# Ledger of designs, part 10: VH-VL binders against Probable pyruvoyl-dependent arginine decarboxylase (pdaD)

Target 1, 139 residues: Probable pyruvoyl-dependent arginine decarboxylase (pdaD), of Prosthecochloris aestuarii (b4s6j7)
Amino acid sequence: SIFPPQCERISVEEGLKSLSPGEITFAVMARNSTNEHGRLIASSIGVALPADESVYGYLSEHHPYGQTEEQSGEYAEDLAATMLATTLGIEFDPNKDWDEREGIYKMSGKIINSFNITQSAEGQNGLWTTVIACAVLLP

## First folded at step 20 (VH-VL)

Design j3 (from p4 with light chain S52N Y93W)
Fold by ESMFold2 at other seeds, fold request of step 23:
Structure j3 (fold): chain C 139 residues (1-139), chain A 122 residues (1-122), chain B 106 residues (1-106)
Amino acid sequence: as target 1 above (139 residues)
Amino acid sequence: QVQLVQSGAEVKKPGSSVKVSCKASGYTFTRYTMHWVRQAPGQGLEWIGRIIPILGTTAYNQKFQGRATITADKSTSTAYMELSSLRSEDTAVYYCARDSYWLRSYYGMDVWGQGTLVTVSS
Amino acid sequence: QIQLTQSPSSLSASVGDRVTITCSASQDISYLAWYQQKPGKAPKAWIYKASNLESGVPSRFSGSGSGTDYTLTISSLQPEDFATYYCQQYNSWPYTFGGGTKVEIK
């Protein structure tokens, strides 16, 4: 997914103050659930923000089984940032670690930052467990 | 359930080619790198190459460069490996294996297909 | 290409034994995995990044090492552990596997 130029991250608290009941806005949600005992689940949204005011940013969604919160979050963030990097013509070596590639993207001056929002859980037998991660775009 | 189901066994003549399919289900096909690995009878494992479906890019073991072609069909969630100019030493079980990551491997190949026996004989 | 040499190629051991197998790389690496394979079956991911157990792998398994020298250890061998174990580097293309170590019942 892409999102319009000139967006910036704000806190949930600040975002809620900007919304009125009944207002319609664009949201991206990752959702995962299980009722299997010991099943590790996560839901992640990755975000990459371009420096150029005319360029769209990237969002990614990831909802894996068997990944930790850190693994799922890194995956989502890496995907969003690397797709943005590809769009911007930033060269990278796909065999380099995420932290090295993140450094290259930041040094380019074309990507302001990247981050992820992740919720994870472990399932219990016979009980449905659900995790959700959400990004809401304010007009 | 996450699953990789491969095409059935093949018997081929030297000099011909084979194309093995690997159909993915239970996950978003484009979000995980797909590898191909083979194992000759009684022998060890040999990495052939991989495709990153969301980028459409491939990398190959140099041993197979020029003979192996790995492709993916996103609409059917199916990966393919074609090996040309077959020789008797290409007789092996061919596996597809899903990486747990979308780009380079970090956490290993977590899901494997059942294997496809390719026999090359005169 | 990075070559991986496993030792021994096979070994015989009794239930309850401590088993150690080694994997030596031709150059320094940072990414090594271990796979378990039983006859007629696909390999299973076992250990990643030298020492991290994959989901469902019993705690009697451990991995260690860095640079060129890596070890897989089974602290107390169980009947279900009789299999062939492969190391694999995923540091650089092409990925390569060791020759395997077959662990058999004595």
Scores: ipSAE 0.441, ipTM 0.807, lowest interface PAE 2.7, mean pLDDT 89
Fold by ESMFold2 at other seeds, look of step 20:
Structure j3 (fold): chain C 139 residues (1-139), chain A 122 residues (1-122), chain B 106 residues (1-106)
Amino acid sequence: as target 1 above (139 residues)
Amino acid sequence: QVQLVQSGAEVKKPGSSVKVSCKASGYTFTRYTMHWVRQAPGQGLEWIGRIIPILGTTAYNQKFQGRATITADKSTSTAYMELSSLRSEDTAVYYCARDSYWLRSYYGMDVWGQGTLVTVSS
Amino acid sequence: QIQLTQSPSSLSASVGDRVTITCSASQDISYLAWYQQKPGKAPKAWIYKASNLESGVPSRFSGSGSGTDYTLTISSLQPEDFATYYCQQYNSWPYTFGGGTKVEIK
């Protein structure tokens, strides 16, 4: 997914104060569920912000099994940043690790920020456990 | 045909500055990184720095940080390198060189300018 | 920063000889180029990513190596190959060059 130019990150608390009941806006969600005892689940949204004010940013979603919160978040962040880098024509070796590719993207000066929003849990036998991560786009 | 054409030779006094130009033609200037490299008489090659014209962002060899200023004019497809506080050891041929890809060269510096001799003497 | 050591600094060879030039990096790298420079001229791109010949480079040239040790080989030296050859790393900033190897006629 893409999002409009010149967006910035704000806190959940700040964002909630900006919304009115009955207001309609766009959201991107990642969702995951399990009823298996001991199964790790996560839902992540990755975000990549371009330096160019005329360029769209990227959002990604990832909902893995068996990954930690950190692993899931990093994957989502990697995906968003790599999609933005590809759109911007940044040269990179796809076989390089995220650490090296992140360095290339940031040295480019074209990707100024990346982050992730991740919710994780471990399943309990016989009970459905659900995790949701959400990003809401405000005007 | 891809070409990089540099400004002419210059003779400068110690303590002054010099600005060398590099005009690109035959390709989309903003899609390639421009590097500056120098070669003192009888010596090897030394990387000065680079600019990414579409972003205007620069990086410098630490040796030249604070003395070198690299700029680009997208409308004329021209890169510039200014070196201040000149010393006799700055006597060299100064080259501009293009990367074949954005930001990090996978093909190295594939096209070079003809070079600009800068002589620093009293 | 990454230091590149070329060996030898100079060599004399005859037409038809096999010539080998080495470039050793102070740490592991993945991005190494070679340039050919003739007197009074700008360097020319010759080999990129250690082993890939630039367009128009004769097939008698080859590049090899990985990690810290890299080699430029001319299988059968020709009169037009007498020049100075430089290795250059573009793995990490700042980019650096080897000291050069001057290939002269014997």
Scores: ipSAE 0.000, ipTM 0.507, lowest interface PAE 18.0, mean pLDDT 84
Fold by ESMFold2, fold request of step 23:
Structure j3 (fold): chain C 139 residues (1-139), chain A 122 residues (1-122), chain B 106 residues (1-106)
Amino acid sequence: as target 1 above (139 residues)
Amino acid sequence: QVQLVQSGAEVKKPGSSVKVSCKASGYTFTRYTMHWVRQAPGQGLEWIGRIIPILGTTAYNQKFQGRATITADKSTSTAYMELSSLRSEDTAVYYCARDSYWLRSYYGMDVWGQGTLVTVSS
Amino acid sequence: QIQLTQSPSSLSASVGDRVTITCSASQDISYLAWYQQKPGKAPKAWIYKASNLESGVPSRFSGSGSGTDYTLTISSLQPEDFATYYCQQYNSWPYTFGGGTKVEIK
């Protein structure tokens, strides 16, 4: 998943003020559900923002079972950033961990930021629990 | 439920090839690295190689380079490992194992297939 | 490639015993895991990055170590803990396993 150039992260409150009723917008959603007692679930959106105003950014989604909020968010963020890095021709070693590769991507000057949006929960027997993460594109 | 189901046991002659399949279900096949590991009877575990589906790339244990080929069919969510020029010492149970991550491993191989016994005898 | 020397190769112990298994790497590593395997079954992920318990692993298990020397400890052995335990490095390719430690009842 890609998104248009010159997009910026804004707050939910600010975004809602920018929408008019009935407008059509693009959204990316991750969702996950369980009814198993003790089952850990998460839904994550990863985002990578290029420095070049003419370049598309990347979005990823991840909805695992058995991962913590941190693990799920890191997965999504790493995937988005690495796919952007690949598109931009940034060299990296696939065997290096995320912390090292993130540093390389940012030092390249071609990726200015990456982040994730994650919701997580633990299931209860007999009750369906659902977590959703969503990114809505306004500009 | 996340599951890996492998093809059945095989008996092969020396010098031939075997191709073991690993059908994935219950998850998005391309979002997780897939490993192949073998275990000779009464012996320990040996890593053969892996495929990273998003990048479409493989890596192999040098011991098997030139004889092992790992592939994937995204449309059927199935990974394959082919071992050529079989020898008696290739007799082992062959496992596919899903990594918890999409790239290099961080949290281990969390789901394993049931194993496929390959017996190489004349 | 990085070799892992695991000891002992087997041991016999009673329920309630403290059990320690060692794994020595041929060079410094940052990524070591432990797997549990019962007869006729595939291995199960047990510990990742030396000391982190996988989901569902009992708290009587612990892992420690850094550099070249790593240990798996079971503080009070239970009947369900009789299995073979393997260390595995995933610091660099090829990934390699230790020779295994079979934990048996006396």
Scores: ipSAE 0.358, ipTM 0.770, lowest interface PAE 3.2, mean pLDDT 88
Fold by ESMFold2 at other seeds, fold request of step 23:
Structure j3 (fold): chain C 139 residues (1-139), chain A 122 residues (1-122), chain B 106 residues (1-106)
Amino acid sequence: as target 1 above (139 residues)
Amino acid sequence: QVQLVQSGAEVKKPGSSVKVSCKASGYTFTRYTMHWVRQAPGQGLEWIGRIIPILGTTAYNQKFQGRATITADKSTSTAYMELSSLRSEDTAVYYCARDSYWLRSYYGMDVWGQGTLVTVSS
Amino acid sequence: QIQLTQSPSSLSASVGDRVTITCSASQDISYLAWYQQKPGKAPKAWIYKASNLESGVPSRFSGSGSGTDYTLTISSLQPEDFATYYCQQYNSWPYTFGGGTKVEIK
């Protein structure tokens, strides 16, 4: 659930060039699967980054049934950002929707960015369908 | 196979207390808000309160403030609702219900326990 | 606390009839849900954010409204729609339910 201090996001393409076969590293993974016809599945990782680069950010995992790609990604992003906001002592109204709370978090000056990585699918009867979202820490 | 299994029916005397348990399985317990709702026989639904397990915070319907205590045990994936100073009007089926979201409900309470009948009589 | 007033408290209608249930909030809200409950069973989430059908809800159901006035409509009542329907606001704590509308099929 931690985005390390002074880390930055890089592209998958760039990251793969930095990985060696057989090297051990850490990853955060969300995984979801179904064999039920018409079941929506998603796997999401949410990320929230503090303005102070010496402070940890947050990663979240979410793998729901019955949510669209957008809904699942928003959930994961909201969770990561709100956990960071709680850690940083930002007050918020839990009854406000994500759009409003995101604005409050960003206007605080303590959270500079949030985003999500999401994969989604719809199940087919009798066939296993799996979706994975992953974030990998490079050494 | 998301499931909420509640403790069994209780018969209580006025002035006593009851603690209903709600065991969650098939999902990450701390990632979803848990609500408690009751329904008197032949009557409508009444929201008692909720706990947000990842934040550890609770909120209660004012009607139950001071009498209801909602807790969660993350290690056993179990939520509890304790109601003290029981009165005859507290006779109801008590439900735990999982919020479809971790904080603000967007899609309603999507999974409900089977209900626990609490009967308060002298 | 936000009060929800449902109307009617009960109704009786024939298969195929169009049925409309209303829910009025004591103040403007942005989040309203509907639940269906059959006797002896827990409620089921039916409609969220006023107008969005939950998964598996038949297309004959619809929801509408904003601010203080909301409706649930069944375009062509079926025998399996015999149930009690509750509106619920999840705009602010405490969450509250309407009094319910019992739908009976003649």
Scores: ipSAE 0.015, ipTM 0.618, lowest interface PAE 7.9, mean pLDDT 86
Fold by ESMFold2, fold request of step 23:
Structure j3 (fold): chain C 139 residues (1-139), chain A 122 residues (1-122), chain B 106 residues (1-106)
Amino acid sequence: as target 1 above (139 residues)
Amino acid sequence: QVQLVQSGAEVKKPGSSVKVSCKASGYTFTRYTMHWVRQAPGQGLEWIGRIIPILGTTAYNQKFQGRATITADKSTSTAYMELSSLRSEDTAVYYCARDSYWLRSYYGMDVWGQGTLVTVSS
Amino acid sequence: QIQLTQSPSSLSASVGDRVTITCSASQDISYLAWYQQKPGKAPKAWIYKASNLESGVPSRFSGSGSGTDYTLTISSLQPEDFATYYCQQYNSWPYTFGGGTKVEIK
């Protein structure tokens, strides 16, 4: 997904204060579930913020099995940042590690920051476990 | 229920081409790189190439450059590998394999298709 | 292109034996995986990034190494471990595999 220009990250507390009952806004959700004992699940939202105020940012979602919180978050963040980099014409080598490519994107001066929001869990046999990550865009 | 189901075995004549399909189910097709690997009878494994479906970009083992074409149809969640100018040494089982990552591989190829035997004989 | 040399090409061992398989790369690499393959079946992901066991892989398996020299070790061989093991580099294109090591019953 993309999001409008000039957005910035705010805390949940700040966001809730700015919402009135009955307002309609856009949200992106990642959800994952398991009932298998010992199965790792995660839900992640990746975010990439452009430096140019006239450019849309990127959101990604990822909900894997068998990945740690760090792996899932990195995947989502990498995807969002790289899609933004592609849109902005930043050249990169797809065979380079994320850490190295992140450096390239930031040194370009066209991407301010990237981050992720991730929730993870390990399943219990016979019990459904669900994890959700969500980003809400305030008008 | 992540699954890769490949097309059936084929018998081909030298000089012809073959196109093997790999239908993905149980996951978001565009979120994972797809590899193609072959194994000649009694031999080891040989990487042919891969496609990154979300970007539409490919990379090939130089040995197959100019003969192999890897494509993907996002609407049907199906990857394809076409090999042209077939020779008897192209007789092998051809596998599609899903990467655990969307771009370069970090965690290996975690899900493999059942394999497609391609036999090249006169 | 990075060449991988596995040793030995085959070995015979008894249940309970300690087994070591080596994989030597023609240049330094950072990304090395191991796959297990049974006859008539597709390979299975076994170890990634030299030492990380895939989900469901028994703890009697371990991987080690860096640079050019890598090993896969089975601490106490079990009947279900008789298979062919392949190393694979995914450091750079083209990805390449070792020639395989067949582990069979003595």
Scores: ipSAE 0.414, ipTM 0.802, lowest interface PAE 3.1, mean pLDDT 88

Design j3 (from p4 with light chain S52N Y93W)
Fold by ESMFold2, fold request of step 23:
Structure j3 (fold): chain C 139 residues (1-139), chain A 122 residues (1-122), chain B 106 residues (1-106)
Amino acid sequence: as target 1 above (139 residues)
Amino acid sequence: QVQLVQSGAEVKKPGSSVKVSCKASGYTFTRYTMHWVRQAPGQGLEWIGRIIPILGTTAYNQKFQGRATITADKSTSTAYMELSSLRSEDTAVYYCARDSYWLRSYYGMDVWGQGTLVTVSS
Amino acid sequence: QIQLTQSPSSLSASVGDRVTITCSASQDISYLAWYQQKPGKAPKAWIYKASNLESGVPSRFSGSGSGTDYTLTISSLQPEDFATYYCQQYNSWPYTFGGGTKVEIK
């Protein structure tokens, strides 16, 4: 997914102050569930912010089984940043690690930052466990 | 549940081509790299190549460059591997395998198809 | 291409034995995985990045090594561990596998 220019990350506390009950806004959500004992689940949203305020940013979602919070978050962040990099014409080597590619994207001066929002859990037998990660877009 | 279901066994003559399908279900097809690996009878494993469905790009083991063609159909969540100019040494079980990652591999190929036996004999 | 040499090609062991198999790379690598394969079945991911157990892999398995020399160790062999184990490098294209080590019942 893309998101409009001029967006910036704000805290949940600040976001809630600007919303009224019954307002409609856009959100991107990742959701994952399990009832299997020991099943590792995660839900991640990756975000990539362009330096040019007139350019759209990117969001990604990822909801894997068997990945740690770090693995799931890196996946989502990498995907969002790389999709933005492709749109901006930034060259990269697909065989390089995320660490190196992230450096290339930032040194280009075209991508300010990337980050992820991740929630994870381990399932319990016979009990449904659900994890959700969201990015909510405010006007 | 995540599954990869491959097409059935094939018997081919030398010089012909084979196209093996791999139908994915239980996950977002475009979010994971798909690999093709083969195993000749009594032999070890050999990587053929991969496709990154969201980018539409492929990479091949040089041994198969020019003979192997890996494609994906996003609308049916199906990957394909076609091998042309078949020789008897191409007799093998051909596997599709899903990577745990969307780009280069970090965590291994976590889900494998059941395998497709391709026999090349005159 | 990076060549991987596994040793031994096969071994016989009893339940409860400690088993060590090796994988040597033709050059330094940073990405080495292990797969377990039982007869007639597809391989299963077992260890990634030399030492990280995949989900559901018993703790009696361990991996170690860096550079060119890697090992997979089973601290106390169980009946379900009799299989062929392959190392695989995913450091550079093309990805390559070792020749395999068959672990058999003694």
Scores: ipSAE 0.410, ipTM 0.790, lowest interface PAE 2.9, mean pLDDT 89

